# Designs tried in a protein design chat: VH-VL binders against q8ssq3r676to911. Part 2

Target 1, 236 residues: q8ssq3r676to911
Amino acid sequence: SPQDIAKQLTLIEFKLFQSVKMKELYHKSWTISKSKFENSPNIMSLITMSNKIANWVATEVVTTPHPKKRVEVLKRFISVAEHCKKINNFNTLMEVISGLSNSAVSRLKETWKSLPTRYVNSFNSLQNFLKTDENWKSYRQTLKTKETPCLPYLGLFLQDINFIEDGNSNLSSENDWVNFKKMNLLTSVFTEIQYFQRHPYFSFSTHQNIQTYFEKDIVILPEKELYAFSKFIESP

## First folded at step 1 (VH-VL)

Design a06 (framework fv_acasunlimab)
Fold by ESMFold2-Fast, scan of step 1:
Structure a06 (fold): chain C 236 residues (1-236), chain A 124 residues (1-124), chain B 108 residues (1-108)
Amino acid sequence: as target 1 above (236 residues)
Amino acid sequence: EVQLLEPGGGLVQPGGSLRLSCEASGFTFSNYAMSWVRQAPGKGLEWVSGIYGSGGSTFYADSVRGRFTISRDSSKNTLFLQMSSLRAEDTAVYYCAKVPYDSSGYYLGAFDIWGQGTLVTVSS
Amino acid sequence: SYVLTQPPSVSVAPGQTARITCGGNNIGTKSVHWYQQKPGQAPVLVVYDDSDRPSGLPERFSGSNSGNTATLTISRVEAGDEADYYCQVWDSSSDHPVFGGGTKLTVL
């Protein structure tokens, strides 16, 4: 099941990623509150989906009151994250890890203490892969050599474009880039995005019930309620 | 001069192994998915195996899964099919084939360029 | 697994129109591709994505795909069109290409 969840989320999010037009990335249009949904609709759709999945992960954990069942939920999401990395879906990987790292989830010390060593080691490895140290060195090195199909983490591309558009500092990356030739740097990022967009996951079959679940049946608690549920299942 | 050249093939005993190769020229090999398609004497076309551009995803027909391994070497522009546990029913001409993109940049799911074919005979 | 059904043979006189069918459950929802294979030669793509032609292919080759039947149509048939013709789809449920059994076109 975790493998099926990872594959279906990959299809959903890759479709959104593939729909992103390069013009949506012009002039940092996704950062302009008034017009971002008009000028960068597919970027905003993917950002909205990413927040939805991260909060869904946290919701599933804090709404599972039985301790043993809650540990099984953690194991399931770690397995989903493992499979996302295995199939080169770094966008959904980031979302699942973000959900598990939500303060409402990370504070559940007794739940995490009950997690088997294999899953603890896996979670730590995945967090280390996604750490921001040395400008995302681990992730960038992997992405540079990664085989298609691949769904890269959109947030890092957006961060890179922000640095390039600002034009006021060196952009540190695996290539140690300098922000002197703005158009060449932007073109490089656009070309990389388009390369990944051209290689979809054709080997994955759609599972309509899982697709429908994420589109309309998914339950997500707002941040305030996540924390309230967290405190109820494990007191401070 | 987009072409695929298959220099391999041969006669093998049942239970034996053989490696086929397919050399690509005239296009950026690493950008395209590749497949192996076979044809038994006097019979129709049967898809055997496929591999995506950089080699990250492989596919197999049920009849060969676990016995055949597809791989590629982009530095040599070469596609391979490692065949093991060969059976008389594997006797066929094996074609390598390239998968093109549609106008939107997605794999078309068709085969636009084919190798000349390599005869593999499995007999005692 | 998904199955494509073709007639084993079709005969047509020179200058007439040949029609080769490819039957499959809801095949109209799939992209159908057609290949021509002459004796001793590798297959050649003649129609792709239901009705599109590769550059350099004669206008006489056309395709259609609706419901449960796809059709390859060859108008003003010439002796050089005599060959085996195969239809093919990429079946998303089985996640691989599926070929029809082939149709031998005889030009008398």
Scores: ipSAE 0.000, ipTM 0.403, lowest interface PAE 20.0, mean pLDDT 83

Design a07 (framework fv_acasunlimab)
Fold by ESMFold2-Fast, scan of step 1:
Structure a07 (fold): chain C 236 residues (1-236), chain A 121 residues (1-121), chain B 108 residues (1-108)
Amino acid sequence: as target 1 above (236 residues)
Amino acid sequence: EVQLLEPGGGLVQPGGSLRLSCEASGFTFSSYAMSWVRQAPGKGLEWVSGISASGGSTFYADSVRGRFTISRDSSKNTLFLQMSSLRAEDTAVYYCAKDFEYTSGWYFDYWGQGTLVTVSS
Amino acid sequence: SYVLTQPPSVSVAPGQTARITCGGNNIGSKNVHWYQQKPGQAPVLVVYDDTDRPSGLPERFSGSNSGNTATLTISRVEAGDEADYYCQVWDSGSDHYVFGGGTKLTVL
């Protein structure tokens, strides 16, 4: 079920999120191609998982050739996204919405036209929640009011650290950890990440078969094939 | 200065009950998760039970689940462990331990002096 | 259930370097913490988050963690370092704190 999928993805991704060490966020190490898997392995694991889930969502849609069944797939993923938001899992929420917003999926005009109004309204609401408008205003305001447990969107923390590292650099302290202003901003982000890492989803039970499916058995089409399948099921 | 004071344990017969307490000072008690860790004579450390800062979440080692209850009273800055259906293998020194809330891993930065609990027939 | 494996004992001469290992499946993905316990005393935190030291602890204590093994390194060992050392992780899969079995460090 959508609720079970949301819960199991929450457990998988929270485990990866919780494994992220603060040292992996030093010096933007996850952005350095030659050493990112060595210096930021848990960040890279979570990024890889996020990309897999987003592409899995798109794959499930474009590999469903029957129109009625394809609409049911959209409904299922929108329900998964709704449950993710309800349980404060904003990382998986972002992945599901990204998958549904993939050009191979968003171009399927006839499929989206056949989606019931309730689901259209829900999808639009979730998409607007994740808009980058006004520096992620809706998401940031919601995150401030959320009680734990919560799985925040890691990508926004990484963006914030990039901004702090690049925007607050100066000649005397460009790569010096003792820069007071820069350290205060970085410390704020680090302590927020650590706070969420310390409050896991204790009440959720694991379904090992579902977790194994997402880890090892998931079917994902490469980006090029996503668009080809999209054209096959709905011609331009 | 952080202090965790355990007033004392005791001798209990198998099947009996005992309540341990740990009085905290030198930090904002209500802001930190707390745990109980035990050590049987001549053996290693074994985590027993933990409680979140708010008291809203509790968790237990499999060996004590259903028999022990962890609780806290923020007005008294005190952590409790209510032990019931005690067994000879529960004989150990019990430490209360303060979790450090600003790390990516859960660990104990301060420990109480330990309270000896002896379960004997 | 997640298990941490430590050697039961390690012997070292004063002034030499002691290395105490903590083995666990994919332990490099977890944060490892180390405690020192002297006879009749409560444990004391000596290394946290794999590599970091509490304020006031000697620089002789250091840690590392990668793959399936975490290591506590004590350089220029002194007689006062003789103690039991325990590694510890939080296992998110079980929601449990997990301790290693402990290593007795003997300074000869």
Scores: ipSAE 0.000, ipTM 0.405, lowest interface PAE 19.3, mean pLDDT 84

Design a08 (framework fv_acasunlimab)
Fold by ESMFold2-Fast, scan of step 1:
Order: structure tokens, then sequence, then C-alpha cells
Structure a08 (fold): chain C 236 residues (1-236), chain A 122 residues (1-122), chain B 108 residues (1-108)
């Protein structure tokens, strides 16, 4: 069911999120191609999983040639996204919305036109919640409630740290005040991550069959093939 | 090569209980949604209950909700239907059925068991 | 609760075309599956996802689905096609499987 998929992905991704050490966030080490897997292994594991799930969503849509069944696939993923938001799993929510927003999927105009209004409205609402307008205002307001358990969107934390690091690149001993400000901003982000890491989803039970599917049996098409399948099922 | 074997069935008095089983072989049982569909003598097919591959999601027809419990043991490739508070109108042939989708529930049944007769009578 | 309506019976002569309808509100937005059940036997899937046929099934069986009506078409009917036919959908709003009441096909 959509609810079960949302819960199992929450358990998988929360375990990865909880494994992230603060030192992996130092010096933007996750952005350094030669050493990112060595210096930020848990961050890279979660990023890899996130890309895997987003591409899986796109793959399931473009490999469903029957139009009506393809609409049902869209409805199911939108339901998964709804449940992710309801249980405060914003990381998987981003992944599902990203997959549905993939160019190979978004170009399928006839498929989207056949989607019932209820699902169109839900998809638009979820996209609006994740809009970058006013520096992610809607999402950040929700996160400020500190409701737990919660799996926050890792990508935004990484973006914030990158911005703090780059914005204070002119730090020197002459500007101790600026250095103090940078350390305060970084500490704020680290403290927020640690807060959510300390409140796991204790009430969720593990379903090994679903977890094995995402670990071993999931099928993902590379971008070139995603687009080829997209054109095959709906011509330009 | 896909096989669904339904041993059991029987005669039960109103208000009684009975457990049906369905033994699966020839496919990876744990990844498939399974369902129970019944058919009263001379009547049509009625969907009774469905269960996800891992057993975390269960669905029931309004007519049986609160009285029937669907479950599975993937280590033994067996599907169960625990029936309680049985009524005369529950008299039917019960079929276990495999659903085509490994994850999403679309309701398409590609394989059916032989059917097991359950008679509820005093 | 979603309801599928089928005629209780349809009669055809051998070699003719039988058409069995399945009515449902906006059924054209759903995928329809069709099952054949012969006396004393379990049902057998004959058409899935509106119009697709399982491997090994004769080309005489076909399906369509649009608007409020889905149709199972059996061309060049043979005596062996005499059976009860059921349409079925999955109702996404309730997450329940719904069967039609069944249609008895009689071959004279």
Amino acid sequence: as target 1 above (236 residues)
Amino acid sequence: EVQLLEPGGGLVQPGGSLRLSCEASGFTFSTYWMSWVRQAPGKGLEWVSGISGYGGSTFYADSVRGRFTISRDSSKNTLFLQMSSLRAEDTAVYYCAREYSPITYFGEVDYWGQGTLVTVSS
Amino acid sequence: SYVLTQPPSVSVAPGQTARITCGGNNIGSKSVHWYQQKPGQAPVLVVYEDSDRPSGLPERFSGSNSGNTATLTISRVEAGDEADYYCQVWDSSSDLVVFGGGTKLTVL
C-alpha cells in the first residue's frame, strides 16, 4: 500500500540519516569528488539512496505502457508522498516529488491530463509546500515546530552549510567577529540535525520483504533510457 | 508451475470459527499480494480480503470486517483466513488468489486456488 | 461503495459474436479485468487491463473500456465458451476489489 511504502522508506532513510556524524559536514567534504566517500560516507550513502528512489519513481512511470495503469502509478506515488508528509518524512517526500517532476515524466501531458482533480490538487499542494520561495518558507516554518519523529530534508541542510561556508570565505584573524558568526550559524544547523537524530520512529515495524525489494530488486533506468521510454509511450 | 493448494473447509454452526489455509508454490510468495474471494452457491464472486506481501497492510469487505482476519506466514508460503462469528450467509466456496502486482495493489488476479467449501448450518 | 452492473444472461449461436457489458460510473478511468468460470471450476483470467490477453488465450477474446461501459467481446463463439463471465476493477478510493454480478453466456 502507499502507507506501507512510506513507512518502510522512512525506516531505511532514517537509519542512514541517524548514522551521519557531524564531522562529515566539515569543510564541505561531501562536495569533494576525490574524497567524499572517504570523509562523508554516511552523507553519500543517503544521497545515493535519495537519487535511487527518485529515479525508481520515474522508472516505474515510464515503464508502464498502458495509459490507464500509468495514471494509477501516478496516483499511487502521490499517495506515498501524502503519507510521507503526514508522518514528517520530508526527505522521502522530496525524492518522490523529484521523481514525478523528472523531465521524462513531466513531459507526459496526456497522462497528467487524465489524472483526477483530487490528485492534481494534492500534487500541486505538495510542490507548493516544497517551493524554494522566500528561502523555503513553508517547509522551514513546519520544521520550526520541532515535531518528532521527523526525517528532515538533508539536501536543504547541506545547502545551508554550503552557503554559510561560502558566505564567510573572507574570514581572517582581522575579522574575529565574522569567524564567530560563522561558527554560530554552523552550530545552529548541527544542533538541529542532532535533535532530529535523537527522536527515531519507535512505533514503526520493519517489513523485511519491502526492505529487501529496495535493497536488491529495485529496477532503475539511466536518464538516457528514461527519456527514450518516455518518447516511446507519448510521442513529442 | 504456480500452485495454490487449499486444504480444509468444513461444516460449522452459526457463531462458530474456522481457519482456512492456502499453500503456495512455484513463485516468490513473500513479494505478492494475496486475496480471498468467495462464491455462495448459485451466486457471483465476492471479494473478501487482501493482504500485502509482507503482511503489513490488510483490507476487508464491509460484510466481514471485524469478524475475519487475513494473515500469512511467508516462511511456510501459506496464506490464512481466520473466520469468527460465522453466519449462514458466509456459506460459500472460498478461493485463495494471487494478485499480479508485487508492490502496488491493482486487484488483478492471475492465479486461483481450487476453492474450499465452508458450510455454516445448524 | 463502487458498483459494477452486468446483464444476468446473454445468448448467442455458435459462430456469432457475443458482447458482455460491464457498467460503472466513470469505469473508463479504471482498468477492467475479465474472468471466465465454467461449472465446478475456479475462475480463469481471459482479459486484463481492458484489452490485453493472457498468453495461450484465443484471439477471439477481446475487450474495450470507455466512459461508463466496459465490454468483453467473444467472436466466432464455440460451445466451449459457455460459462459465467465476471468483470472486475480495483477501486482506488476505497482500496477494494469490486466484481460485477456475472453474466451467464449460453451457446445454443
Scores: ipSAE 0.005, ipTM 0.460, lowest interface PAE 13.7, mean pLDDT 84

Design a09 (framework fv_acasunlimab)
Fold by ESMFold2-Fast, scan of step 1:
Structure a09 (fold): chain C 236 residues (1-236), chain A 123 residues (1-123), chain B 108 residues (1-108)
Amino acid sequence: as target 1 above (236 residues)
Amino acid sequence: EVQLLEPGGGLVQPGGSLRLSCEASGFTFSDYYMSWVRQAPGKGLEWVSGISGSGYSTFYADSVRGRFTISRDSSKNTLFLQMSSLRAEDTAVYYCAKGTYYHDTSGYSFDYWGQGTLVTVSS
Amino acid sequence: SYVLTQPPSVSVAPGQTARITCGGNNIGSYNVHWYQQKPGQAPVLVVYDDSDRPSGLPERFSGSNSGNTATLTISRVEAGDEADYYCQVWDSSYDHVVFGGGTKLTVL
């Protein structure tokens, strides 16, 4: 079921999100190739999981050769995305939308043309919710309600920290006042992350077979193979 | 061997309540969408309710929404349909039916059906 | 709600081919499944995903689905094929199941 998939991914990814320590966000350590796995291991675990889920979504679409079944795959993932938003799981929502927006999937024009209007409208609404227009206005306004439990989009927090780090590097870093401003802005982001970490999805029950599927049985094609399959099922 | 056993049925007065059960064996019960499908005497098949493998997602036909509750107990491999505010028009044979695994993109077909349980609503 | 339309009855002579239709708006975009029900018995799945057949069933059963019409085809009909036949789709957007009204196949 789409709702069951959304709920189980919420449990998996919330556990990873909850494991992130604030020190992993210091000095943009998750962006440093040589040491990111040492200095930001839980951030890297969550980023790795996010990429796996997005690529899994794309893989399921391009490895479904029957046109009607492929449309059903699109419908199912859009339903998963809808349920993620409903339960305030914006991290998995972003992953599913990213997977469906992968160029190997988005280029399948005949498949998308066969999608019923209801799903086209839903997909467009979810993309609009996640649009970067006016600095993620729609998403940020929703997140301000702080309705818990909630799994916020980690990538936006990482983006905010990058902008704070980069913006304040234009000021003299030797001045204590400048360092105070930077630390104050960073602390605001850290406090928000910690708030959401404190409120897990206690009411959700685990479904062990779904959990095992994502742990052991999930099939993910690398990017080059995704495009190869895409071109095979719908020629340019 | 996959089996779906529906013990009992019954006669109930209008406005009354009745709980149906379906005991499953021969497959991993918690992996499959399950449904209740009914058939009034001399009429066709009508889908009543469905429940996901985990039990989180439940769905109802408009004719029974608010009156019927579907549930499952994975520890007992049993599917339930709690019926309340019963009407004469609810008189039917009720079948439990096993759907496809949740990874399947085929949409839910029902590969195994219970023997059916007669529910009669009359005074 | 989505509606599937079937003829109420179809008659065919033994050895001939029976065709039972299932009409629905843009039904070709759905996966159609077919069930056989004999008097006093539970339904039996005879065709799934438009044209696939469960193992152990007669090869005489086949299906197709295109545009606004799905069709169950039973070739070389035998007296034992006499039954009610139902088409079914799954609407994944609502997680709802829709059945056709059923077609009584008479072999005379």
Scores: ipSAE 0.000, ipTM 0.425, lowest interface PAE 17.5, mean pLDDT 83

Design a10 (framework fv_acasunlimab)
Fold by ESMFold2-Fast, scan of step 1:
Structure a10 (fold): chain C 236 residues (1-236), chain A 121 residues (1-121), chain B 108 residues (1-108)
Amino acid sequence: as target 1 above (236 residues)
Amino acid sequence: EVQLLEPGGGLVQPGGSLRLSCEASGFTFSYYAMSWVRQAPGKGLEWVSGISGSGGDTFYADSVRGRFTISRDSSKNTLFLQMSSLRAEDTAVYYCAKDQLSYFNYGMDVWGQGTLVTVSS
Amino acid sequence: SYVLTQPPSVSVAPGQTARITCGGNNIGRKSVHWYQQKPGQAPVLVVYYDSDRPSGLPERFSGSNSGNTATLTISRVEAGDEADYYCQVWDSTSDHWVFGGGTKLTVL
């Protein structure tokens, strides 16, 4: 069910999130091609999982050639996204919305036109929540409440660290003040990550069948094949 | 198995005191927000008090503020409600209940069996 | 203080759809939870966070919440659904859980 899928993905991804060590965030180690899997293994595991889930969502949509069944697949994923937001799982929420926003899926105009108004409104609301407008204002305001348990969107933390590191490298002259501010900003991000890591989803029970599905049975199409299937089910 | 057990209430005279307890098993007690909810004979549910998972935040209904104290002992997996200056209108079945999260607002998914508290002469 | 209003009773025949409302000022801005209570028993969570169902609950139970009214919908009602139903919200302004007065569902 959508609720069960949301809960099981929350358990999988929270375990990965909780495993991230602060040293993996030092010196932008996750961005260094030759050493990122060695120096930031848990960050890379979570990034890999996020891409896997987003592409899985797109795959399920484009490999459903029957129009009515394809609309049901859209409804199911929107329901999964709704449940993710309700349980404060913003990481999986971002993945599902990203999958549904994949060009191979978003171009299916007839499929989206057949979606009931309730689901269209829900999808639009979820996209608005995740809009980058005013530096992710809506999402950041929600995260500021510090409600737990919560699986925050790790990608935004990584983006913030990148901007803090890169922004300070362009500033010279008053280096001591710049370094002081940089350390304060980095410490703030690290402290926030650690806060959420300390509050697991203890009330959620494991469904072994769903866990096994995501571990080894999941099917994902390469990007070229996603687009080919998209064009096959709805011509341009 | 996830459950909350309430060992028993009692009969108390007006102005008296009574402590209720609620024993948790089958889940990590110290993580979850907990509440006390009461129900007077033939009446609806009334929230009495709540305590966050960490114990750092406690809240009380206006009708019991200053008279009741909620507390928890994570080493014993036990929630308490210390009731003082009891009145006839405090007569009710008292339930302990677990929120689905460490703070309030996700709903109460596990409930104790209820403990009858009677305040009369 | 925040107040939730429920009808005292609702009657429905077996197999029909029951709708129990919960009225509150801008309740659509809050998360609504629903509990079923049978005589002599503790309440059971049947819908939480407006429309989510706990594991093991029939798909016949659903919820909605918009504007000033939240609704618990029970489709294809069975005799075993006869109970009192309570809505609940957390009022962040007062830091209080608030329950509705309860609705007695009678299955004829």
Scores: ipSAE 0.000, ipTM 0.403, lowest interface PAE 20.0, mean pLDDT 85

Design a11 (framework fv_acasunlimab)
Fold by ESMFold2-Fast, scan of step 1:
Structure a11 (fold): chain C 236 residues (1-236), chain A 125 residues (1-125), chain B 108 residues (1-108)
Amino acid sequence: as target 1 above (236 residues)
Amino acid sequence: EVQLLEPGGGLVQPGGSLRLSCEASGFTFSSYAMSWVRQAPGKGLEWVSGISDSGGSTFYADSVRGRFTISRDSSKNTLFLQMSSLRAEDTAVYYCAKSYDYLWGTYRPSYFDYWGQGTLVTVSS
Amino acid sequence: SYVLTQPPSVSVAPGQTARITCGGNNIGSKSVHWYQQKPGQAPVLVVYDDSDRPSGLPERFSGSNSGNTATLTISRVEAGDEADYYCQAWDSSSDHYVFGGGTKLTVL
């Protein structure tokens, strides 16, 4: 069921999120190609997982050739996304919405036209929640309630740290207050991450078959194959 | 509600073996890390061993490493502690305890929100 | 090996405030949890994550943790608070739970 999928992905990704150490966020180490897997291994694991899930969503849609069944796949993923938001799993929510927004999926206009209005409205609402307008206003307002348990969108924290680091790159003795302000801003981001790491989803049951599926059995198509399948099932 | 029942205590001679069990109910057992904590008569609490929710990670206090083995059967909601090469110093009330916090594929729980009633293990001739 | 140090006993009159300390090197960087144990009973969690209290427990129990000392504070002490109290933390360097030696609270 969509609820079970959402809960199992929450358990998988929350464990990865909890494993992230603050030192992995030092000096933008996750952005340094030569050492990112050594210095930010848990961040890279979560980023890899996020890309894997987004591409899996797109793959499931474009590899469903029967139109009516493909609409059911869209409905299923929108339901997964709805439940992710309901349980405050914003990381997996972003992944599912990203997968459905992949160009190979979004171009399937006949499939989207066949989607019932309830699901169209839900998908639009979820996209609006995650829009970057006014510096992620809707998402940030929700996160500021500090409601737990919660799996925040890691990508936004990484973006904030990049902004803080880059905004204070040139230091001089006359501008030491800039360094002080930078350290305070970084500390506030680290403290927020640690707060959410301390409140896991303990009431959720592990479903081993679903866990094994995401670990070993998941099928993901490369970008060129995604687009090829997309064109095969709906011509431009 | 939440219950942890420990039926497996007893009297054992030095060098002997004993298996403790802890039967869980009232929560989703497979989702939580579990530990064994002991208390010698009139002494304080000492953590003995811990196991992750999946059973993939196990940890032991230095005093029991190589002699004790922690395991779980999530299909039966049961935690086990297999004790071998028992010493007089192992005489204690053994508590099974439910861990609240859990960190990724290694066992790193933070605190114990529920405890079993304890079972007495006496190692004496 | 990481060690948590507690005073072996603390005495307090009814209605007064009891303070039980838990000392450890840089303990303020760790999360500290507190358990109450009455004779013949299993321990009961009374404070977790330094200062949070489980539902159903009196608000007279509170905690703090900074520097090298964590403290359990019990306000308006009642005879029923007489028990042994244990602090506990996780030592990530050894992957071990560490308990303090315990403090016997006497209410007289």
Scores: ipSAE 0.000, ipTM 0.393, lowest interface PAE 17.5, mean pLDDT 84

